# Designs tried in a protein design chat: VH-VL binders against q0aze0. Part 338

Target 1, 268 residues: q0aze0
Amino acid sequence: MKIILVNNRFKENTEKKAQEIAGQLSALNVEVIIDNGLDEPYAGTVDFIMVLGGDGTMLRAARRYGQRAIPVLGVNMGTVGFLSNIEINELAEYLPLILREEYSLEARMMLEVAVFQQQSLLTRVFCLNELLLRSNSPRMLSFALEISGQKLEPYRGDGLIVSTTTGSTAYSLSAGGPIADPQLDAFIVTPVASHIINKRPLVVSPEREISLHLLEEREAIIGIDGQIKMDFGAENRVLIKRAPHPLLMVNLKAKPFFTSIDRSLQRQ

## First folded at step 14 (VH-VL)

Design BB79 (framework fv_ragifilimab)
Fold by ESMFold2-Fast, scan of step 14:
Structure BB79 (fold): chain C 268 residues (1-268), chain A 122 residues (1-122), chain B 113 residues (1-113)
Amino acid sequence: as target 1 above (268 residues)
Amino acid sequence: QVQLVQSGAEVKKPGASVKVSCKGSGYTFTGYYMYWVRQAPGQGLEWIGVINPDSGGTTYNQKFKDRATMTVDKSISTAYMELSRLRSDDTAVYYCARGHEYETYIDYFDLWGQGTLVTVSS
Amino acid sequence: DIVMTQSPDSLAVSLGERATINCKSSQSVLYDYDNKNYLTWYQQKPGQPPKLLIYWASYRESGVPDRFSGSGSGTDFTLTISSLQAEDVAVYHCQQYYSTPLTFGQGTKLEIK
């Protein structure tokens, strides 16, 4: 068995814990590849991905490895979040089940985001939560939204979020989007505007392709999962579609979504 | 063993073009963005553009977009930057540099080539 | 374009003393969604390419001595060398990677007194 152990180098506690866990797994004849975010994603074949950290570390792991159809387990290091399944102090208890492959998998859809400069592909990124298009200046954006070739009336506002159902509790929620059951596959398209009443959030089939481009020269930014930042200008176009593979999240312990989100809303 | 190796110094006349090469080794060449930066004698650094070595997609500094052309040959892990209609103020050391993140084309540089001095006579 | 301005243009510091170099951006390079400053520092010795020293304004690159530190946020940034060594004589450049075009400061030449 070969496992990728994903951690965050910039959190000393998680880095040290990752080394300890890697040693323990190696003693059980498990080959461990450590990914602390500094190097390119591991290119070889692996059987399992263990993510040590909070939601941010899981989002990074999903972008790097989510398209490989490999089980991914989130192990919480003390931060509150939605993407971890077990706590670090529970790992020893669940490790035998992991090694025997005795767990269930939950599929979470992902976005495929392609950014073009005129006609050339600048970047292709996968993400678990959302793409955010927003103004990088006090000026409102004017932009075109097309859904499967259907050109909607122009949008005017501060931006737009295109989210997965997993991302419904992230930036989309803050912008007034609905809370969605992550078991559903759908795009949630949520406007970011200075006025409450403008354009309504849309819930769109994940089989559709979404296209965005600016209608006038403005400074804008595309943000991916709150972690990747890109410029977006009038010569750019972004295409968003369902990624070929969902993230396969490991369930070792029941984590009821609706009671978890209810408690989280009280903390905000 | 991870390195970027550039072609040797060039001397050109005004109006000519120059093509500088940059060969990557010790890493997955198509996994990182390649940037081009120049430095005139005694001056600061100036960004020319960036290319995605996998797709060939490019974006340029507005100052250079009409004269600079960036390309890659994936089979030999080599990037090229060609600058046309050279002027005497194009005299500079030209660097290729590798971006840190594979997911974005706006980045800092964790690996640099040794530089190629291009002298344009005046 | 984001304009990067360094000060001073040149600085002479005695061995073992503290050196500070400043960098100012014409607009904020702090991204509010990730709370990161998109600013980096490079060290360049004569005849050599720049070498990455600090990224995200305050993170030291692997292998860089801990006497080097970066600080600041938004538009005002500082590179500090707590105890100057002979090998630190170089030109130091700041760079923003908040937006294109990517821009650099004019450089600060650090010399031994």
Scores: ipSAE 0.779, ipTM 0.888, lowest interface PAE 1.2, mean pLDDT 90
Fold by OpenDDE, second read of step 15:
Structure BB79 (fold): chain C 268 residues (1-268), chain A 122 residues (1-122), chain B 113 residues (1-113)
Amino acid sequence: as target 1 above (268 residues)
Amino acid sequence: QVQLVQSGAEVKKPGASVKVSCKGSGYTFTGYYMYWVRQAPGQGLEWIGVINPDSGGTTYNQKFKDRATMTVDKSISTAYMELSRLRSDDTAVYYCARGHEYETYIDYFDLWGQGTLVTVSS
Amino acid sequence: DIVMTQSPDSLAVSLGERATINCKSSQSVLYDYDNKNYLTWYQQKPGQPPKLLIYWASYRESGVPDRFSGSGSGTDFTLTISSLQAEDVAVYHCQQYYSTPLTFGQGTKLEIK
């Protein structure tokens, strides 16, 4: 068996734990690769991905490896989040199940985000939570939203979020988007501080395509999962689709979503 | 106004400790990594470490791992860097610097404190 | 660790003339994933903290005059001031953020001839 341990290079405790776990796994004749984000994603074949840390680390792992159809386990390091399945202190208990591949998988839809400069592809990214278009100035943006070729009325506001159902409990929620069942596949299109007061979030079929572009010569930013940032201008277009492969999240422990979200909301 | 304001100059004896503060204002303090960099007189810049003000997660330059401690008080948007067992070669201007947005892993700095001179002398 | 070496250590350039500062990294700071060079330039005037000048090797920070430009890829980078102005007198620092520990060049002092 070969496992990738994904941690956050900016969290020393996760680095130490990654080394510790790597040692333990090696003692069990498991090959281990540690990915703390400093290097390129490991290109070799692996059987399992273990993410040590919080939701941010999981998002990074999803972007780096989600398209490879590898089981991904979130191991929480004491943070509040939605994407971890077990706690770090539970890892020893569940390790035998991991090694025997005795776990269930939950498929989570990801976004395929393609950013263009006119007709040229600048970047393509798969992400688990959302794409954000926002103004890079105090001024509001004017941008066009198209859904499966249907042109909506121009948007005016600070920005727009296109989120997965997984991402519904992330920035989309803060912007007033609905909470979505992670078992559903859908886009959630949430306006950010829209000039139109009654502009409502849209729940869109995963079979549709979403296109965004600016209607004015202004500086904007594309954000992906809150971790990738790139400049976005009038010459750019973004196309959003359902990723061809979902993230395969490992379920070792029962974690009821609605109970969890209710608890989390009470703490905010 | 977006700014980082650091504590005043310090004079310490060898073997002592110094704790420098850095207060952020005009932006979401917990949304950006905070870095510490020092500069000895007439020398280049040296990275000390980074802290996530939200989670408290830290990464240190190995050179300082045993001597430097970074902390934050989120309630007052203030970061702290403590350096122990001071030596004469620790004499430098110490800077706090803001990185990019949370979880971007982009380690260049668009906002700097004014610097804190720490002088270590017998 | 990635070692950053600037050249020259100091230079004097006449007003209106071109200034060129070089920075070399001991290993490539080009990231294949995004095809970006993880290299930044700072300007530091006397008694002031460094100021962000160039990032991603060739992108000017907001407010930076057009006379400043960054170029290069991999291990060799150059900061160019096309027409030196009096306010450009400073120490310039290159920094890599490709990997930890973050490292800086030794700095280049730019003066008016």
Scores: ipSAE 0.006, ipTM 0.469, lowest interface PAE 9.9, mean pLDDT 90

Design BB8 (framework fv_ragifilimab)
Fold by ESMFold2-Fast, scan of step 14:
Structure BB8 (fold): chain C 268 residues (1-268), chain A 122 residues (1-122), chain B 113 residues (1-113)
Amino acid sequence: as target 1 above (268 residues)
Amino acid sequence: QVQLVQSGAEVKKPGASVKVSCKGSGYTFTGYYMYWVRQAPGQGLEWIGVINPDSGGTTYNQKFKDRATMTVDKSISTAYMELSRLRSDDTAVYYCARGHEYETYLDYFDLWGQGTLVTVSS
Amino acid sequence: DIVMTQSPDSLAVSLGERATINCKSSQSVLYDFNNKNYLTWYQQKPGQPPKLLIYWASYRESGVPDRFSGSGSGTDFTLTISSLQAEDVAVYHCQQYYSTPLTFGQGTKLEIK
């Protein structure tokens, strides 16, 4: 058995904990590849991916490995979030189940994002939560949104979010988008501070293709999962569609989504 | 091991073109963005542009857009930067550099070529 | 364009003493969603390409001695060498990668007193 152990070396104590867990797994005859986020993703085949950290580390792991159809387990290390399944102090209890492959998998859709400079493909990335188009200055954007070739009336405002259902509780929620059951496959399109009051969030089929471009020259940026940043100008176009494979999240312990989100909203 | 190796020094007359090559080895060539930067003698570094070696997609510094062309040949893990209509103030060491982050072209450079001196004089 | 300005243009510091180099950007290079500063520092010795020292304003590249540190956020950044060694004589460059065009400071030449 070969496991990738994903950690974030820039988070305190996670590197030491990753080495400790790697040693424990090696003692159980498991081959461990450590990914601390500094190098390119491991290119070889693996049986399981264990992510040590909070939601941010899980989002990075999903972008790196989510398209490989390999089970991914989020193990929380202090930061409360929605993407981990067990706590680090529970790992010893659940490790035998992991090694015997006694767990269920939950499929979470991902986005495929392609950014073009004029006609050439500049960047292609996958993400679990969302793409954010926003102004990089106090000036509002004017931009075009197309859904499966259908051109909507121009948008005017600070930006737009195209989110998965998993991302519905991330930035889309803060921008006024709906809370979506992560078991549903859908795009959620949420305007950011739209000048047009009647521009509502849209929930659209995951089979749709969404494209965005600026209608006038402005300083704008594309953000991916709150982690990756790219320039976006009048010469740029972005195409968003459902990624070929969902992220396969390991479920070792029941975490009721609606109860968790309800508690989170009451504390805000 | 992991390295970028550039072509040798060039001497050109004003109005000519120069094409500098940069060969990557020891890593997945198409997995990292390639950048071009120049440095005039005794001066600071100036960014020319970036290319995605997998797709061939490019973004240029507007200052160089009309004269610079970046290309790649994936079969030999080599990137090229051609600068046309050379002027005496194009005399500089030209560097290729690899971005660290495979997911974005807005990046810092963790691996640099040795540099190619291009001298433009009549 | 984001303009990067370094200060001083040159400085001389005695062996074992602290060297401080400053870099200022004309606009913020802090991305509020990931809380990262898109700022890096390079060391360049005569006849050599630049070498990465610090990225994300404060993270030290593997193999770089711990006497090198980066600090700052937004528009004002500092590279500190806590105890200058002879091999540290070089030109130091800051760079922003927040937006294109990617831009560098003019460089700071560090010499031993």
Scores: ipSAE 0.811, ipTM 0.902, lowest interface PAE 1.0, mean pLDDT 91
Fold by OpenDDE, second read of step 15:
Structure BB8 (fold): chain C 268 residues (1-268), chain A 122 residues (1-122), chain B 113 residues (1-113)
Amino acid sequence: as target 1 above (268 residues)
Amino acid sequence: QVQLVQSGAEVKKPGASVKVSCKGSGYTFTGYYMYWVRQAPGQGLEWIGVINPDSGGTTYNQKFKDRATMTVDKSISTAYMELSRLRSDDTAVYYCARGHEYETYLDYFDLWGQGTLVTVSS
Amino acid sequence: DIVMTQSPDSLAVSLGERATINCKSSQSVLYDFNNKNYLTWYQQKPGQPPKLLIYWASYRESGVPDRFSGSGSGTDFTLTISSLQAEDVAVYHCQQYYSTPLTFGQGTKLEIK
């Protein structure tokens, strides 16, 4: 068995723990690769991915490895989040199950985001949470939203979020989007501070395509999962589709999503 | 060894064009954005543009949009930058540089070519 | 465009002493969504290309000595060499990659006093 340990190089506690776990796994004749984000994603074949940290680390891991159809386990290290399945102190208990491949998988839809300069593709990224279009100035954006070729009325506001159901509890939620069942595949299209007060979020079929472009010469930013930033101007367009492969999240421990979200909302 | 190797020095007359090459080795060439930066003698660094070696997508500094053309030949892991209608103030060392991240072109540069001196004189 | 201004243009510091170089951006290069400063520092020795020194304002590139440190946030940034060594003689450049066009400071020449 070959395992990738994904951690955050900027979090020393996760680095140390990754090394410790790597040693333990090696003692069990498991080959281990540590990915702390410093180097390129590991190109070789692996059987399992273990993410040490919080939601941010999971998002990065998803972008780096999600297209490879490898089981991904989130191991929480003292953070609050929705993407971890077990706690670091539980790892020893569940390690035998991991090694025997006695776990269930939950498929999570990802986004395929393509950014164009005129007709030329600048970048293609798979992401687990969301694509954000946001103004880079105090001025409102004017942009066009198309869904499967259907042109909606122009949007005016600070921006727009296109999120997966997984991402519904992330920035989309803060912007007034609905909470979605992670077991459901759908796009959540949430306006950010729309000029039209009653502009409502849209729940869109994963079979549809979403396109965005600016209607005015203004400076904007594209954000992906809150970690990747790109400039977005009048000469750019973004196309969003369902990724061809879902992220395969390992489910070792039952996690009550709705109870957790209810608790989180009461804390706010 | 991970490196960028550029073509040799060029001497051009005003109005001419120059094409500088940059060959990447030791890494996945199409996995990183390639940037072009120049430095006039005794001056600071100036960004010219960026290209996605995989897709061919480009973004230029507006200052050079009408004169600079970036291309790639993936088969030989080589990037090209052509600058036309050369002027004396185009005299500079031209660098290719690799972006650190593959997901965005808003990036810093972790690998540089050795530079190519382009001299424009009558 | 974001204008990057370094200060001073040149400085001379004695061996073993502290060197401080400042870089100011005309607008904030802090991205609120990820709380990162899109600022990098390069070291350039004579006849050589720039070398990556600091990224995200305060993180050292692999192989960079501990005496180098980056600090600051928003619009004001500082590169510090705690104890100047002979091999540190170079031109130092700050760069923002918050938005296009990518822009650099004018450079700071560091010499031994």
Scores: ipSAE 0.164, ipTM 0.722, lowest interface PAE 2.5, mean pLDDT 92

Design BB80 (framework fv_ragifilimab)
Fold by ESMFold2-Fast, scan of step 14:
Structure BB80 (fold): chain C 268 residues (1-268), chain A 122 residues (1-122), chain B 113 residues (1-113)
Amino acid sequence: as target 1 above (268 residues)
Amino acid sequence: QVQLVQSGAEVKKPGASVKVSCKGSGYTFTGYYMYWVRQAPGQGLEWIGVINPDSGGTTYNQKFKDRATMTVDKSISTAYMELSRLRSDDTAVYYCARGHEYETYVDYFDLWGQGTLVTVSS
Amino acid sequence: DIVMTQSPDSLAVSLGERATINCKSSQSVLYDYDNKNYLTWYQQKPGQPPKLLIYWASYRESGVPDRFSGSGSGTDFTLTISSLQAEDVAVYHCQQYYSTPLTFGQGTKLEIK
């Protein structure tokens, strides 16, 4: 058995904890690869991915490894979040179940994002939560949204979010989007500070293709899962599709999504 | 060893073109964006453009868009930057550099080539 | 375009003393979504390519001595060398990677007094 341990080198004691866990797994005849986020993703085949950290570390792991159809377990390191399944102090209890493959999997859809300069593909990335388009200046954006070849009336405002259902509780929520059951597959399209009063969030089929481009020369930014930032100008176009594979999240412990989000809303 | 090795110095006349090569070794060549930066004698650094070695997709500094062409040959892990219609003020050391993040084309550089001096004189 | 301005253009500092180099951007390079400053510092010795020292304004690259530190946020940034050593003689460059075109300061030449 080969496991990738994903951690965040910049969080105190996470590297030490990753080394301790790697030692424990090696003693159980498990080969361990440590990914602390600074180098390229591990290119070899693995059986399981264990993410040590909060939601941010899970988002990075999903972008790097989510398309490989490998079980991914979020292990919380003390920060409350939505993407971890167990706490670090519970790992020893659940480790025998992991090694015997005695767990269930939740499939979470991901986005495939392709950014073009003219007709040239600049980047193709995957993400678990969302793509954010927003203005990089005090000026509002004017942009075109096309859904599966259907051209909508131009948008005017600070930007737009294209989110998965998993991302419905992230930036889309802050922009007024709906809370969605993460077990559903859908794109949620949420305007950011729209200047047009009746522009509402849209919930569309995950089989749709969404494209965005600016209608006026403006300085704008594309953000992916709050971790990747790219500038976006009038010569750019972004195409968003459902990614080929969902993230396969390991479920060892029941997680009460709706009660958790309900309590979180009172603490915003 | 992880390194970028560039082609040797070039001397060109005004109006000519120059093509500089940059070979990567010791890492997954298609996993990182490749940037081109120049430095005129006694001056600061100036960004020319970036290429995705996997897709061949490019974006250029608007100042160089009409004259610069970036390409890659994945089979030999080599990137190229060609600059046409050379002027005397194009005299500079030209560097290739590797982006730190494999997922973005707007980045800082953690690995640099040794530089290629291009002299444009009549 | 984001314009990067360094100060001073050159400075001479005695061995063992503190050296301070400033970098100012014409607009903020702080991205509020991830709360990071998209600013980096390079060291360049004569005849060599630049070498990464500091990224995300304050994170020190692996292998860089701890006498080097970066600070600042938004538009005003500082590179500090707490106790200058002979090997630190170089030109120092700041760079923003907040947006294209990627831009650099004009460089600061550091010499021993």
Scores: ipSAE 0.716, ipTM 0.877, lowest interface PAE 1.8, mean pLDDT 90

Design BB81 (framework fv_ragifilimab)
Fold by ESMFold2-Fast, scan of step 14:
Structure BB81 (fold): chain C 268 residues (1-268), chain A 122 residues (1-122), chain B 113 residues (1-113)
Amino acid sequence: as target 1 above (268 residues)
Amino acid sequence: QVQLVQSGAEVKKPGASVKVSCKGSGYTFTGYYMYWVRQAPGQGLEWIGVINPDSGGTTYNQKFKDRATMTVDKSISTAYMELSRLRSDDTAVYYCARGHEYETYFDYFDLWGQGTLVTVSS
Amino acid sequence: DIVMTQSPDSLAVSLGERATINCKSSQSVLYDYDNKNYLTWYQQKPGQPPKLLIYWASYRESGVPDRFSGSGSGTDFTLTISSLQAEDVAVYHCQQYYSTPLTFGQGTKLEIK
């Protein structure tokens, strides 16, 4: 068995813990590849991906490996989050189940984001939570939203979020978007501080293509899962569609989504 | 191992063009953005632009947009920066640099070429 | 464009003493979505390309001695060398990667007294 162990390079304790776990797995005749999330991803065949850290580390792992149809397990290192399934102190208990492949998989849709400058493709990336378009100045944006060729009335405001259902509890929630069952496949389109009366979040089929471009020259930024950041100007456009493959998340123990989010909201 | 190797020094007359090459080795060339930066003698660093080696997509500093052209040849893991209509104040060391994080746009630079001195004189 | 201004232009510090270099941006380089400052510090020795020291304002690059540290947020940033060594003689550059065009400070030349 070959496992990729993804850790957060920026946290020394996490890197040290990853080395310890790699040693334990090697003692069980498991080949381990350590991925710090910054260098190029491992290109070979692997059986399993274990992500050590919080939600941010899982988002990075999803971007790097989510399209390969490999089981991905989130192991929490003490930070509250929604993308981990077990805690680090539970790993020894669940490791035999991992090695015997005794777990279920939950498919989570991902976004494919293509950013253009005029007709030139600047980048194509995958993400698990969302794309955020936001003003980088005190001036509001004026921008066009098109859904599967249907041109909506112009948006005016601070920006827009295009989210997966997994991302519904991330930045989209903070902007007033709905909480979505992560087992549903849908895009959630949430305005950021819209100045247009009755501009509401939209829940859109994952078969749709969504495009965005500015109608006026303004300073704006697009962010993808909080990990990719790009300037966005009037010469740019972004195209968003469902990624070819969902992220396959490992479920070793029941994690009650609705009661977890309910408790989280009451703490705010 | 992992390195960027640039072409050698050039001497050009005003009005000519120069094309500097930058060959990457020891890593997946198409997986990291390539940046171009110059430094005039005794001056600070000045950014020229960035290219995605996979798609060929570019973003230029507005100051250089009408004179600079960045391209890549993926088959030989080489990036190029051509600067046209050279002036004496284009005399500088030109560097290529790689973004640190795989497939990350507008990243910090951890790997730099050795530099190419371009002298523009009549 | 975001203008980066370093101070001082040159600095002489005795071996073993603390060196402090400042960098100011004309606009905030703090991205509130990820709460990171898009600011780097590079060391450049004569005849060599710049070498990465600090990224995201305070994260030390692997292999860089722990006497180097970065601090600050938004518009005001500092590079500190806690105990100057002879090998630290160089020009130091700050850079923002928050917005295009990417811009650098003018550089600070560090010398031994």
Scores: ipSAE 0.713, ipTM 0.874, lowest interface PAE 1.7, mean pLDDT 90

